# Designs tried in a protein design chat: VH-VL binders against Protein STK_02290. Part 11

Target 1, 225 residues: Protein STK_02290, of Sulfurisphaera tokodaii (q976g0)
Amino acid sequence: QEQLVAVNELNENLGKVLIKIARDSIANKLGILKINLEDYLSSLNDPILNKKGLAFVTLETYYGNSTSLRGCIGYVEAVAPLKEIVSKAAIAAAFSDPRFPPLSKGEFDNIIIEVTVLTKPQEIDVENRWELPKKIKVGEDGLIVEYGILYSGLLLPQVPMEYCWDEETFLAETCIKAGLEPDCWLNNKVKIKKFQGIIFREEKPKSEKILIIKPSEVKCKKEEI
Below, E stands for the ipSAE of ESMFold2; O stands for the ipSAE of OpenDDE; V2 stands for 0.75 times the mean of E and O plus 0.25 times the DockQ between their complexes.

## First folded at step 3 (VH-VL)

Design a21 (from a11 with light chain Y49Q S51N D52K; framework fv_acimtamig; at its last look DockQ between E and O 0.19; V2 from the best seeds 0.00; counts 0 for: pae E 11.1 > 2, placed apart)
Fold by ESMFold2, look of step 3:
Structure a21 (fold): chain C 225 residues (1-225), chain A 126 residues (1-126), chain B 106 residues (1-106)
Amino acid sequence: as target 1 above (225 residues)
Amino acid sequence: QVQLVQSGAEVKKPGESLKVSCKASGYTFTSYYMHWVRQAPGQGLEWMGIINPSGGSTSYAQKFQGRVTMTRDTSTSTVYMELSSLRSEDTAVYYCARDTYYYDSSGYYVEYFQHWGQGTLVTVSS
Amino acid sequence: SYVLTQPSSVSVAPGQTATISCGGHNIGSKSVHWYQQRPGQSPVLVIYQDNKRPSGIPERFSGSNSGNTATLTISGTQAMDEADYYCQAWDSSTVVFGGGTKLTVL
């Protein structure tokens, strides 16, 4: 029986390995690191890396005092080992994010890599849909809204923290991301799933030091004094 | 690296069923939705439906609802499309196509058909 | 159901610019993708999300989408561009293809 990675199983050492997987996968695709990627991933025998997992990989261009988004792709179906998901997401974020051109070799040393590991989304079951806001914790939960097979949208746990949203607003905004009306979460045919995440981020490009960020630590923008 | 290899051409009689296979390789099979699209001789592309290989859930175009069944076998990385109660109008080339599935950092689902199978000609004649 | 309308054919001289339209109600609010299909071959994605090119597609292919019309533009058209072209969008969990446009390079 295969089991999913729990966020509390991930420590600093595993966070460093996840970032290395992402960076080496991109470097390999660029021709900077000449390895057999399949053999490399197979050599990673840590039991936690071999559990099914979910992740986003985010690339940012580093300017010293600031960064800008360079690519971000995530996979939210736990259908492969975490190590493979991170590798696939890294390559996609670098070369297949439709918002950006493929990452160039010259950019590689000036990006920061961030890996966000997610728990398996779990459908929220309630007797009454009006109870959904009570089952969601801003600062802890991310949301997925699904209607049928082709309507879906996702917001990561840090998003409502950044915007200072309450739970009902978080639900409404996730509905909008799915291409649905803001009140779609009241519709019994719409699935609402929640998940948690933890963020591992290079402090600087290629740095050995990483930052570990919990979504609850994200400060909202100051809207008023 | 991504390959979608379909089963060979078939000849069928009206009233029979067809079943076309599409074997995927070069990617994580269950991470991407698979679609079926057909093209009658001299005609345009016609979407038939979609399957999520992870859970096997499906959605079919209204024209084919009740006649089409899409399944998958995760152990062989293969999707199947079965069309029943065949008519001569079902003569077509049948394609499988993998969408590109992911969530961007803004949370939007992104989908289009970057990879296609080689096509399977099915001729329905009596 | 949602309908995408394309001209049945477009003819251009070599080196000239071809434009292929894809009409649909409020198509500017949707992402539009374009496929090239040569005789006897599978379709090939040439434009996705209105105006983006996959790796390996020549820069002479471009796209736009606003209002009720999406447009595929091929500049410096070459004989090898002679093919059928399909637009595609999504509506209510349904994939919709345009009827196809045959591009002839004379």
Scores: ipSAE 0.000, ipTM 0.516, lowest interface PAE 11.1, mean pLDDT 86
Fold by OpenDDE, look of step 3:
Structure a21 (fold): chain C 225 residues (1-225), chain A 126 residues (1-126), chain B 106 residues (1-106)
Amino acid sequence: as target 1 above (225 residues)
Amino acid sequence: QVQLVQSGAEVKKPGESLKVSCKASGYTFTSYYMHWVRQAPGQGLEWMGIINPSGGSTSYAQKFQGRVTMTRDTSTSTVYMELSSLRSEDTAVYYCARDTYYYDSSGYYVEYFQHWGQGTLVTVSS
Amino acid sequence: SYVLTQPSSVSVAPGQTATISCGGHNIGSKSVHWYQQRPGQSPVLVIYQDNKRPSGIPERFSGSNSGNTATLTISGTQAMDEADYYCQAWDSSTVVFGGGTKLTVL
């Protein structure tokens, strides 16, 4: 089995490329950019970009002093090279997030793109489900809650930091995200998985400068999802 | 290379059940969703449902709810599709197909089917 | 329910360009995939994610997707391209296929 992209294999330069892939993919879909996306992705011959990877692309509307979520889609299974995953996720985040209408051309220049590269999710195994919060670290872990194929929810590591959640609240909110009751994590039939990630983010829309962010560095916005 | 090998053709009578198997090889069996798609003679492709990588969860098209059951055996890398209360209209070629998916807050979403079984013809006739 | 609409048939002379449309409301916001099915054979993926070509698929196959129409284009159509073609997308966790288009090479 092929090894996934490791977080430590990524650097600022690769981060910039990932952001560019995301932005160009969206631009191409909007018709702002006219490229052969396949050729473009194929031309990227960095070995790391060609390794299978997991990633989420998050879009935020930029208001100068604040931002708001505009879309978020990802892959939680490494089935394609990281460069392709980011491209796919970006397009999906822009046009196929059910929470939002498709992105318009007029919005494109005012969005911030964030790419989160993930580690392989691991199921948390505990003897007592009440111990789950002790196995989770806010500022480090993202969570996946799964109950069947129809009920699944994922929250990235930075989310609980953004909303100042503790571990138990993080679990509860992930349950809600999955369409389940907040205490769903107490049910042994519900799978709880954790993962880690690194965040590459535009400083501002279309910025050449990108930020490398650890989830633990994300500040609380004191908002509710 | 990825291979999906299905069971042989079957002839059934109305009211009976069919069970088609799909043996997978060439990839990590427990990492991918499997779908079933059927095609009546001279008709188009019709999606039947999906089973998750672990086999612990399924989702079926509304048309087949209550009549279809999908299962998988990890030990043999085989996926099964059972359709009960057969009707003449169930005469079709049945395909297993493996796909990729992406994730959002609402769950997993199917993308495309890169690999298909060879198909299994099931004829329902009195 | 979401519906993908294809023409029932398209005819093209050898060497000419065949165009098969797949209509759907705001389909341009979705990822559309195309399958080729020859008589007595399983479907084969020929285009995925609107315009990507799988390995082994000839370059004469291309795709586009915008607005309310996705399009499969076959340039320099050959006799071997005679087949049924299906577009496919997802909607609300449901796989949706077009009705299929029979491509005849005259």
Scores: ipSAE 0.021, ipTM 0.549, lowest interface PAE 4.8, mean pLDDT 91
ESMFold2 (binder alone), look of step 3: mean pLDDT 91; pTM 0.930

Design e23 (framework fv_emicizumab_arm2; at its last look DockQ between E and O 0.65; V2 from the best seeds 0.00; counts 0 for: pae E 8.0 > 2)
Fold by OpenDDE, look of step 3:
Structure e23 (fold): chain C 225 residues (1-225), chain A 126 residues (1-126), chain B 107 residues (1-107)
Amino acid sequence: as target 1 above (225 residues)
Amino acid sequence: QVQLVESGGGLVQPGGSLRLSCAASGFTFSSYAMSWVRQAPGKGLEWVSSISGSGGSTYYRREVKGRFTISRDNSKNTLYLQMNSLRAEDTAVYYCARAETYYDFWSGYLNYFDYWGQGTLVTVSS
Amino acid sequence: DIQMTQSPSSLSASVGDRVTITCQASQDISNYLNWYQQKPGQAPELLIYDASNLETGVPDRFSGSRYGTDFTLTISSLQPEDIATYYCQQYDNLPLTFGGGTKVEIK
């Protein structure tokens, strides 16, 4: 993972391409689009898209004045070009999110696609685990909690913003996501990693207009997980 | 097309060692987790070990921990299984399989084996 | 470890029959369940992933469903080429575990 895509290498145009990759991948799986996906991805020759990257694809059902989560899947190892990661994540988000049934053709035109490209996660090193909250910035950092393969959890940077969490709550919730106790972050054996991200989002389903969103710009919805 | 070809199987005495290889082609090898699954003669499938795409993470069934080592050389598109201290119960056809792995908010290790090799037979007998 | 209890261990049916194979997980595994087909003398092949998703190239007579911890593989109309042993597999937690298999034969 030597040459990961940097957030600053991405722009609106690349964001549009990433969104398109996601949408076309889903469409192809649905049979709405009939393409050779591998050939399609191979045809994209942008050097940035061919760099290894990390990404999550989030799908939301669009209701006009509101949206609801419909799927979210990502890859945490930068073992493939960003374009492939986004394609795979999109397909998985649509059809393999255990919280939702597979996406139907009828839903496709009413889905908003969001692509979050991640920086390389970095382990947070502190002598005193109580200092961890001071090393985290809500609105900027995503978190990964790791305690073996059995206990792993990741929350994107925009998540604590959506739920109005502080840093400590963010840590606790990530612990819970990992299947651990909320105070797991106090355990020195538990690895805490942080990362940043850039968010590309359709303004409306299938819209050509793509929004670039900073996690810090995400508004609190005061919703319960 | 995706191809997986196992090799290295054979007859070995209890306590002996073997090294299995799996040559991969037709896909970006480093992009996928890989696994070994074995099948004793006339029996069902049994997961043995998995390794992440980067090779940074390895996983084993309890019965083979400390004896088996899974590794990979992404530059050679090859998966390996070093088997030491072999036992009679290790006798099986060993399959290498490509694993599709992703995360749902990273709530779990998610994968399925979408491609399998034809397997290589390991027989442990005195 | 998560136990996958697969039933029946074997069945014989006629061409055109509806065939049902069941796997029960010892705990909630969400939809983290796959189905594989292994024809005689061959390696396993993926049929269904994530409980209900049909793998590319698999005939649509195959389908998967979930009800709680009960998973079902259904062949709507059994064909001669469907002679095989079928396995379920969970990936909710390590170790990955398979069902005991169901051998399907044609009468």
Scores: ipSAE 0.261, ipTM 0.734, lowest interface PAE 1.9, mean pLDDT 92
Fold by ESMFold2, look of step 3:
Structure e23 (fold): chain C 225 residues (1-225), chain A 126 residues (1-126), chain B 107 residues (1-107)
Amino acid sequence: as target 1 above (225 residues)
Amino acid sequence: QVQLVESGGGLVQPGGSLRLSCAASGFTFSSYAMSWVRQAPGKGLEWVSSISGSGGSTYYRREVKGRFTISRDNSKNTLYLQMNSLRAEDTAVYYCARAETYYDFWSGYLNYFDYWGQGTLVTVSS
Amino acid sequence: DIQMTQSPSSLSASVGDRVTITCQASQDISNYLNWYQQKPGQAPELLIYDASNLETGVPDRFSGSRYGTDFTLTISSLQPEDIATYYCQQYDNLPLTFGGGTKVEIK
């Protein structure tokens, strides 16, 4: 219906710009960076950034040898240009993620910012629900589970890779995220949607170097007992 | 400056119809979910309906589903509530409220109402 | 539906008093709870989001906290401009539901 950013249109330079948008938006909200955010975003004229887009911004607290989740908020409706979506998602991840208090000034230099740009979610069509695991590819697909008005849950493509889940476990965990029983995906009234994404991530807090990560490249920690 | 201005309220008989409008300005309308929240005279707040930024998803409280239709025209920055088969218990001030549409790990894509209009009164009586 | 039981329904206190308002959810809603202030004759305004976070421009005499399914709004030193009705609202599940409200008056 509307033209959306395709994942294959995004290169390293655009990834750096997306991360900068996210970091500058948070810095502006904290009062660290004194800019007019609306004017800043309006000045970004790259045609790709001005297409409607879908994105998540993930913040992690950096501890040197490890990181921990600090916020993760995204938009899966194509309602605004990618540049605006990333700015809003960054602010929401920092200040409006209900799992965490608002980000403090003292934390700002110790977070890693990650931007995941998504394809439009599409419902998975199967005759027999038992075939759903075969229509899902861990390392490529993210999942959305929806049941009526009241229950929805989303897991990004990198999540099952991080935890070494198989496709059935991925479905079950997405059901749990929606507030449903683990076997909800067998229920014909439950909608299952999939999408893909590409990840742009700071190597270290505020680093110029970024990592471009396909979800398939995310390593799990199966070595743990 | 964010503004939300409701209109279209009035006196109507039971079984009648009324269409509420909410004119939005000062923000990118299409990037926000919108809701109707009502308050009967002297009573508390009650959520009525919500619509996603694109208009692709709509939500209703059970008591109004099938009678009320929420919609939006993003080219006109306007939110609507078509109310049919009105009942006395629908009498209230109806507020237009803004919320960002986003997903998080736990809550889906509705959140909190950061801006409210001044409301428009709907009175249903014979 | 998630029921939000708010107490007290009304209170009257002196300027400078510490006041507390409680809201109990009928099930676990995590931190998905907001507080709104509605001054007489006006629309509601967001006061606290996600249980404990003050909205921009809200005086620091307001605070929110959570213990399990019990949520508390505290005004550390009541001021004349705090005369209002206060509502909690959960957004963990649809339908979105509000508490019954707490009317705060000055003695």
Scores: ipSAE 0.012, ipTM 0.616, lowest interface PAE 8.0, mean pLDDT 87
ESMFold2 (binder alone), look of step 3: mean pLDDT 91; pTM 0.939

## First folded at step 4 (VH-VL)

Design c01 (from a16 with heavy chain S59Y T101R, light chain V95Y; framework fv_acimtamig)
Fold by ESMFold2-Fast, scan of step 4:
Structure c01 (fold): chain C 225 residues (1-225), chain A 126 residues (1-126), chain B 106 residues (1-106)
Amino acid sequence: as target 1 above (225 residues)
Amino acid sequence: QVQLVQSGAEVKKPGESLKVSCKASGYTFTSYYMHWVRQAPGQGLEWMGIINPSGGSTYYAQKFQGRVTMTRDTSTSTVYMELSSLRSEDTAVYYCARAERYYDFWSGYLNYFDYWGQGTLVTVSS
Amino acid sequence: SYVLTQPSSVSVAPGQTATISCGGHNIGSKSVHWYQQRPGQSPVLVIYQDNKRPSGIPERFSGSNSGNTATLTISGTQAMDEADYYCQVWDSSTYVFGGGTKLTVL
């Protein structure tokens, strides 16, 4: 009975709206745009945007020919409408990612915004934990590792593509991300979940051209450099 | 406007049980974790445990394991903390405190308490 | 078992800069958060993730964190800043608070 956004409902036009929500939410927080955010989100009446959804917002600093990570925050539980989740994730990516200082007004025109909308994570249940690498597909699946509620790690589906990992390495790196040993996925008390996603990305800062990217299309760093 | 409103002060005898409530408003209740932190008179802050209001999952500090239970009621946006087998050393102000549930690339969770309830004073004596 | 060490008290005259330290082994690799607690009141988050200010917290509050010491700095200290200040980190399986520093202004 939960009304969840399906990835296949999202087209280029909706991707543009999601990017605009992210950009306007950050601009409002910086004082560049002076709006009431609740009123702004309430004005967005698209039925799909009003369904519960899961999303990450990634910010990258743009240098013309290259980019560097500037923030990445998201939500993996369907607790609010997609429009609200994207707004909150964008603000968090800009101002609450512990790896980076808060985004400044001067940076606003030099960041690329990327929104990844996720399917609901599903626990992978196997009789033999050594089968887990066979149930995961690099280029399709993102992973979540959970041990209770204090130890949790998530890697988006594009991450193992960027780093040229195989499925076993992907599991190990997600364990490390969760603060656990690399072989944590062999422990029956550790939950392994997988999800899929679709990526919407500005071609360059503030571009009206929004790219739709599948994780399988992401090239590994060794091939790009 | 985020508000966390806790139940009123209590006086208990050793061996009794305590149940404190914390009613949340002004935000989506299931989008944030809720923690319980206590403070003995004249002493510092001590973390007791965490609850995820969405699924009801919990984790308790080792010191309180076996004595503490945290629950929630999504229909009233309320979390509860119950502490059993009370001792005089459990005399304290008990706080609920909200925390974000973001996932990020490196840290997984954001581990700070952005809003606190007003506190519930519990006195345990005979 | 991780321990955060704070001075028990710090005194400063109005308008002067107050600094409160929080010592911990390799604390610079952790995110440090700071809470202000005025007498009879709940804690209030004043700095999160080492150096970030929540909405509504004055610009005179700032933070830093490197090596084995995190620091909360209050410039142009006012009487209203008189309070107990607690640092806090996540370590392994728990949330760790410092012992608190009483800031006296006068």
Scores: ipSAE 0.134, ipTM 0.689, lowest interface PAE 4.8, mean pLDDT 88

Design c02 (from a16 with heavy chain S54R T101I, light chain S31Y; framework fv_acimtamig)
Fold by ESMFold2-Fast, scan of step 4:
Structure c02 (fold): chain C 225 residues (1-225), chain A 126 residues (1-126), chain B 106 residues (1-106)
Amino acid sequence: as target 1 above (225 residues)
Amino acid sequence: QVQLVQSGAEVKKPGESLKVSCKASGYTFTSYYMHWVRQAPGQGLEWMGIINPRGGSTSYAQKFQGRVTMTRDTSTSTVYMELSSLRSEDTAVYYCARAEIYYDFWSGYLNYFDYWGQGTLVTVSS
Amino acid sequence: SYVLTQPSSVSVAPGQTATISCGGHNIGSKYVHWYQQRPGQSPVLVIYQDNKRPSGIPERFSGSNSGNTATLTISGTQAMDEADYYCQVWDSSTVVFGGGTKLTVL
């Protein structure tokens, strides 16, 4: 049985460490910090950081009163300890996000780093697929839709909160994200998985103050007809 | 240092089955997807399918659906590709190729191949 | 079925700039990767995600992708650059390769 990081094992102090891992990994790749990354990661002996985990790293350019997305890459398979996943995701977000050019040294002091840690996705098994909306909860669950390995869509738990979606709309939007029809969740060959998450975010670039955001705390703007 | 080492060349008769191996070393085997790509003599590259070595989940190109099977053995860090009901048109060099497992919110998995095996020549003739 | 079109061959003199096109309907909305294959050898990734170079690939290799055409550009072409070049995209749930371009440096 593999041991995976649970959301309730993560506190503010661990969140600060995860942000530091992300910052140091990017700084090392930019030549700002000169470390042996393998030795650095090996020196981190916290038991929780050494459990396998899933994470996304988001980078935003900071302009004082606003931010703009600068990179976002993650892992949805528990392939390495959390410390390594955050390091790899940070490097990938900075240098491998296809929407953006690689991060430059001049940008390093002007980005906000955010780390979202995910629980292990678990397949939702139902006899009647019309029961699927009752097995997920907006404000707690993120969704993964898979048809084989290649049709895959993931929406983080905060996404349906931001857009004020109900559970059925959330399923349909995740199907669309996977490149499938909105009713793909009714097809028994399509796997629907759910997971939970917690967000750690720098208040400002290089800030020692880390914000802890739970998906249920994300504002939903009221929609009126 | 990353290496993908494939099994040796084979000669097969029509109707037989092919099983090619690809042994990975120099990285964590279960942290990357593995794809199979073939190349007929004097022709271009043709994608066959993908396997996730961690869980063993697979997806195959429509052309090979029903004839191809991909498996892995985590104890030996080896991926296998089996192709059944061989025809002369299956004569090709078969490659395994490693892909990043990063998830991008726009494109999903990145699906580019950073390391390739040396290739396995399979000749199907009678 | 999505199709990528490449010229079968491109010839350049040493030191000149080689350009290899990869045509596809609305290819600018997809991410293009490029592979170099020397005779009897495995493909090698030279450009990924339209315009990014892997570590170890010379700066003279660059890429672009816009509209219906992606382009691999090799500046100051050298004899060692002689190879077949393949573009690749992800379309729906499949990997699509171009037909390949043989680059000759004379």
Scores: ipSAE 0.025, ipTM 0.620, lowest interface PAE 6.6, mean pLDDT 88

Design c03 (from a16 with heavy chain T101V L110T N111T; framework fv_acimtamig)
Fold by ESMFold2-Fast, scan of step 4:
Structure c03 (fold): chain C 225 residues (1-225), chain A 126 residues (1-126), chain B 106 residues (1-106)
Amino acid sequence: as target 1 above (225 residues)
Amino acid sequence: QVQLVQSGAEVKKPGESLKVSCKASGYTFTSYYMHWVRQAPGQGLEWMGIINPSGGSTSYAQKFQGRVTMTRDTSTSTVYMELSSLRSEDTAVYYCARAEVYYDFWSGYTTYFDYWGQGTLVTVSS
Amino acid sequence: SYVLTQPSSVSVAPGQTATISCGGHNIGSKSVHWYQQRPGQSPVLVIYQDNKRPSGIPERFSGSNSGNTATLTISGTQAMDEADYYCQVWDSSTVVFGGGTKLTVL
């Protein structure tokens, strides 16, 4: 049996450590921080950080009053300890997100780092697929839609909160994200998985103040007009 | 130190089935996806499918759907590719290849092959 | 289905710069990877994520990707660079390879 990191085991102090791991890993690859990364990670002896975990790292370019996406990569299989997953995700978000060029040294002081730690995705088991919307809770659950490995879409728990979607819309949008039709969740060959998460985010680039964001606390991205 | 070692060459008759193995070493077997790619004599690379060794989940190229099966054994760090109802046009070198798979919010999966097995030549003839 | 187009062959003299193109609709929005295959050998990754080199790959290999064309560039081409070269992307639900380019060093 694998022992996995639970969201309720994570507190503000651990969130600060996760952000530090992400920032130090990127700095090391940029040549800003001259450490042996393997030794650095091995020196982290917190029992929670040594449990297997899943995480996304998001990088945003900071403009003072606004931000824009700069990279976002994650792991949804529990293959390594949380400390290693955050390190790998941070490096991948900075240098391997195909939408963006590799992060440069000049950008390092102008990005916000966000780490989202996920629970293990679990397939939703229903006898009648029309019941799927009732097994999902906006404000708590993120979704994964899979048709094999290749048709896959993932939406983090904060996404339906930002757009004020209901559960049926959330399922449809995740199908679209997977490259499938909006009603893909009615097809019993399509797997629907749910997971929960907690978000740790720098208030501004290199800030010592780390925000803890629960998906249920995210407000609609656009105000009601 | 990463090594992918495939089973030896095979000669098959039309209508038979083929099972090729790929044994991984030098890394954590369940931390990387494994793909199968084939190459017919004098032809280019043709993708067959992907397996996640951690959960055993698979996805196959449409051309091979219904004829190919990919499996793994975590106790021996080995992946397998089985192809049924063999035809002469299935004569090819079959490769396993290791890859990381990342999710992003616009395109879904992204992947590339950092290590390849040595290849297994399969000849299908009467 | 998504298609990648490569020239079937490219010839260069030793020391010359070789350029191999990989055409695809809006390929600049995708991540392009390049493999080298010498006769009788397995493919070897030479460029990943458009322009990054794996450890052990010489600096003379470089890549670019914009608009509808990705390019593999080999400067100061050596006899040992003679091989087939394949570009590769991930398109929504499949791995897509180009048809391959045979590089001949005269």
Scores: ipSAE 0.000, ipTM 0.499, lowest interface PAE 11.4, mean pLDDT 86

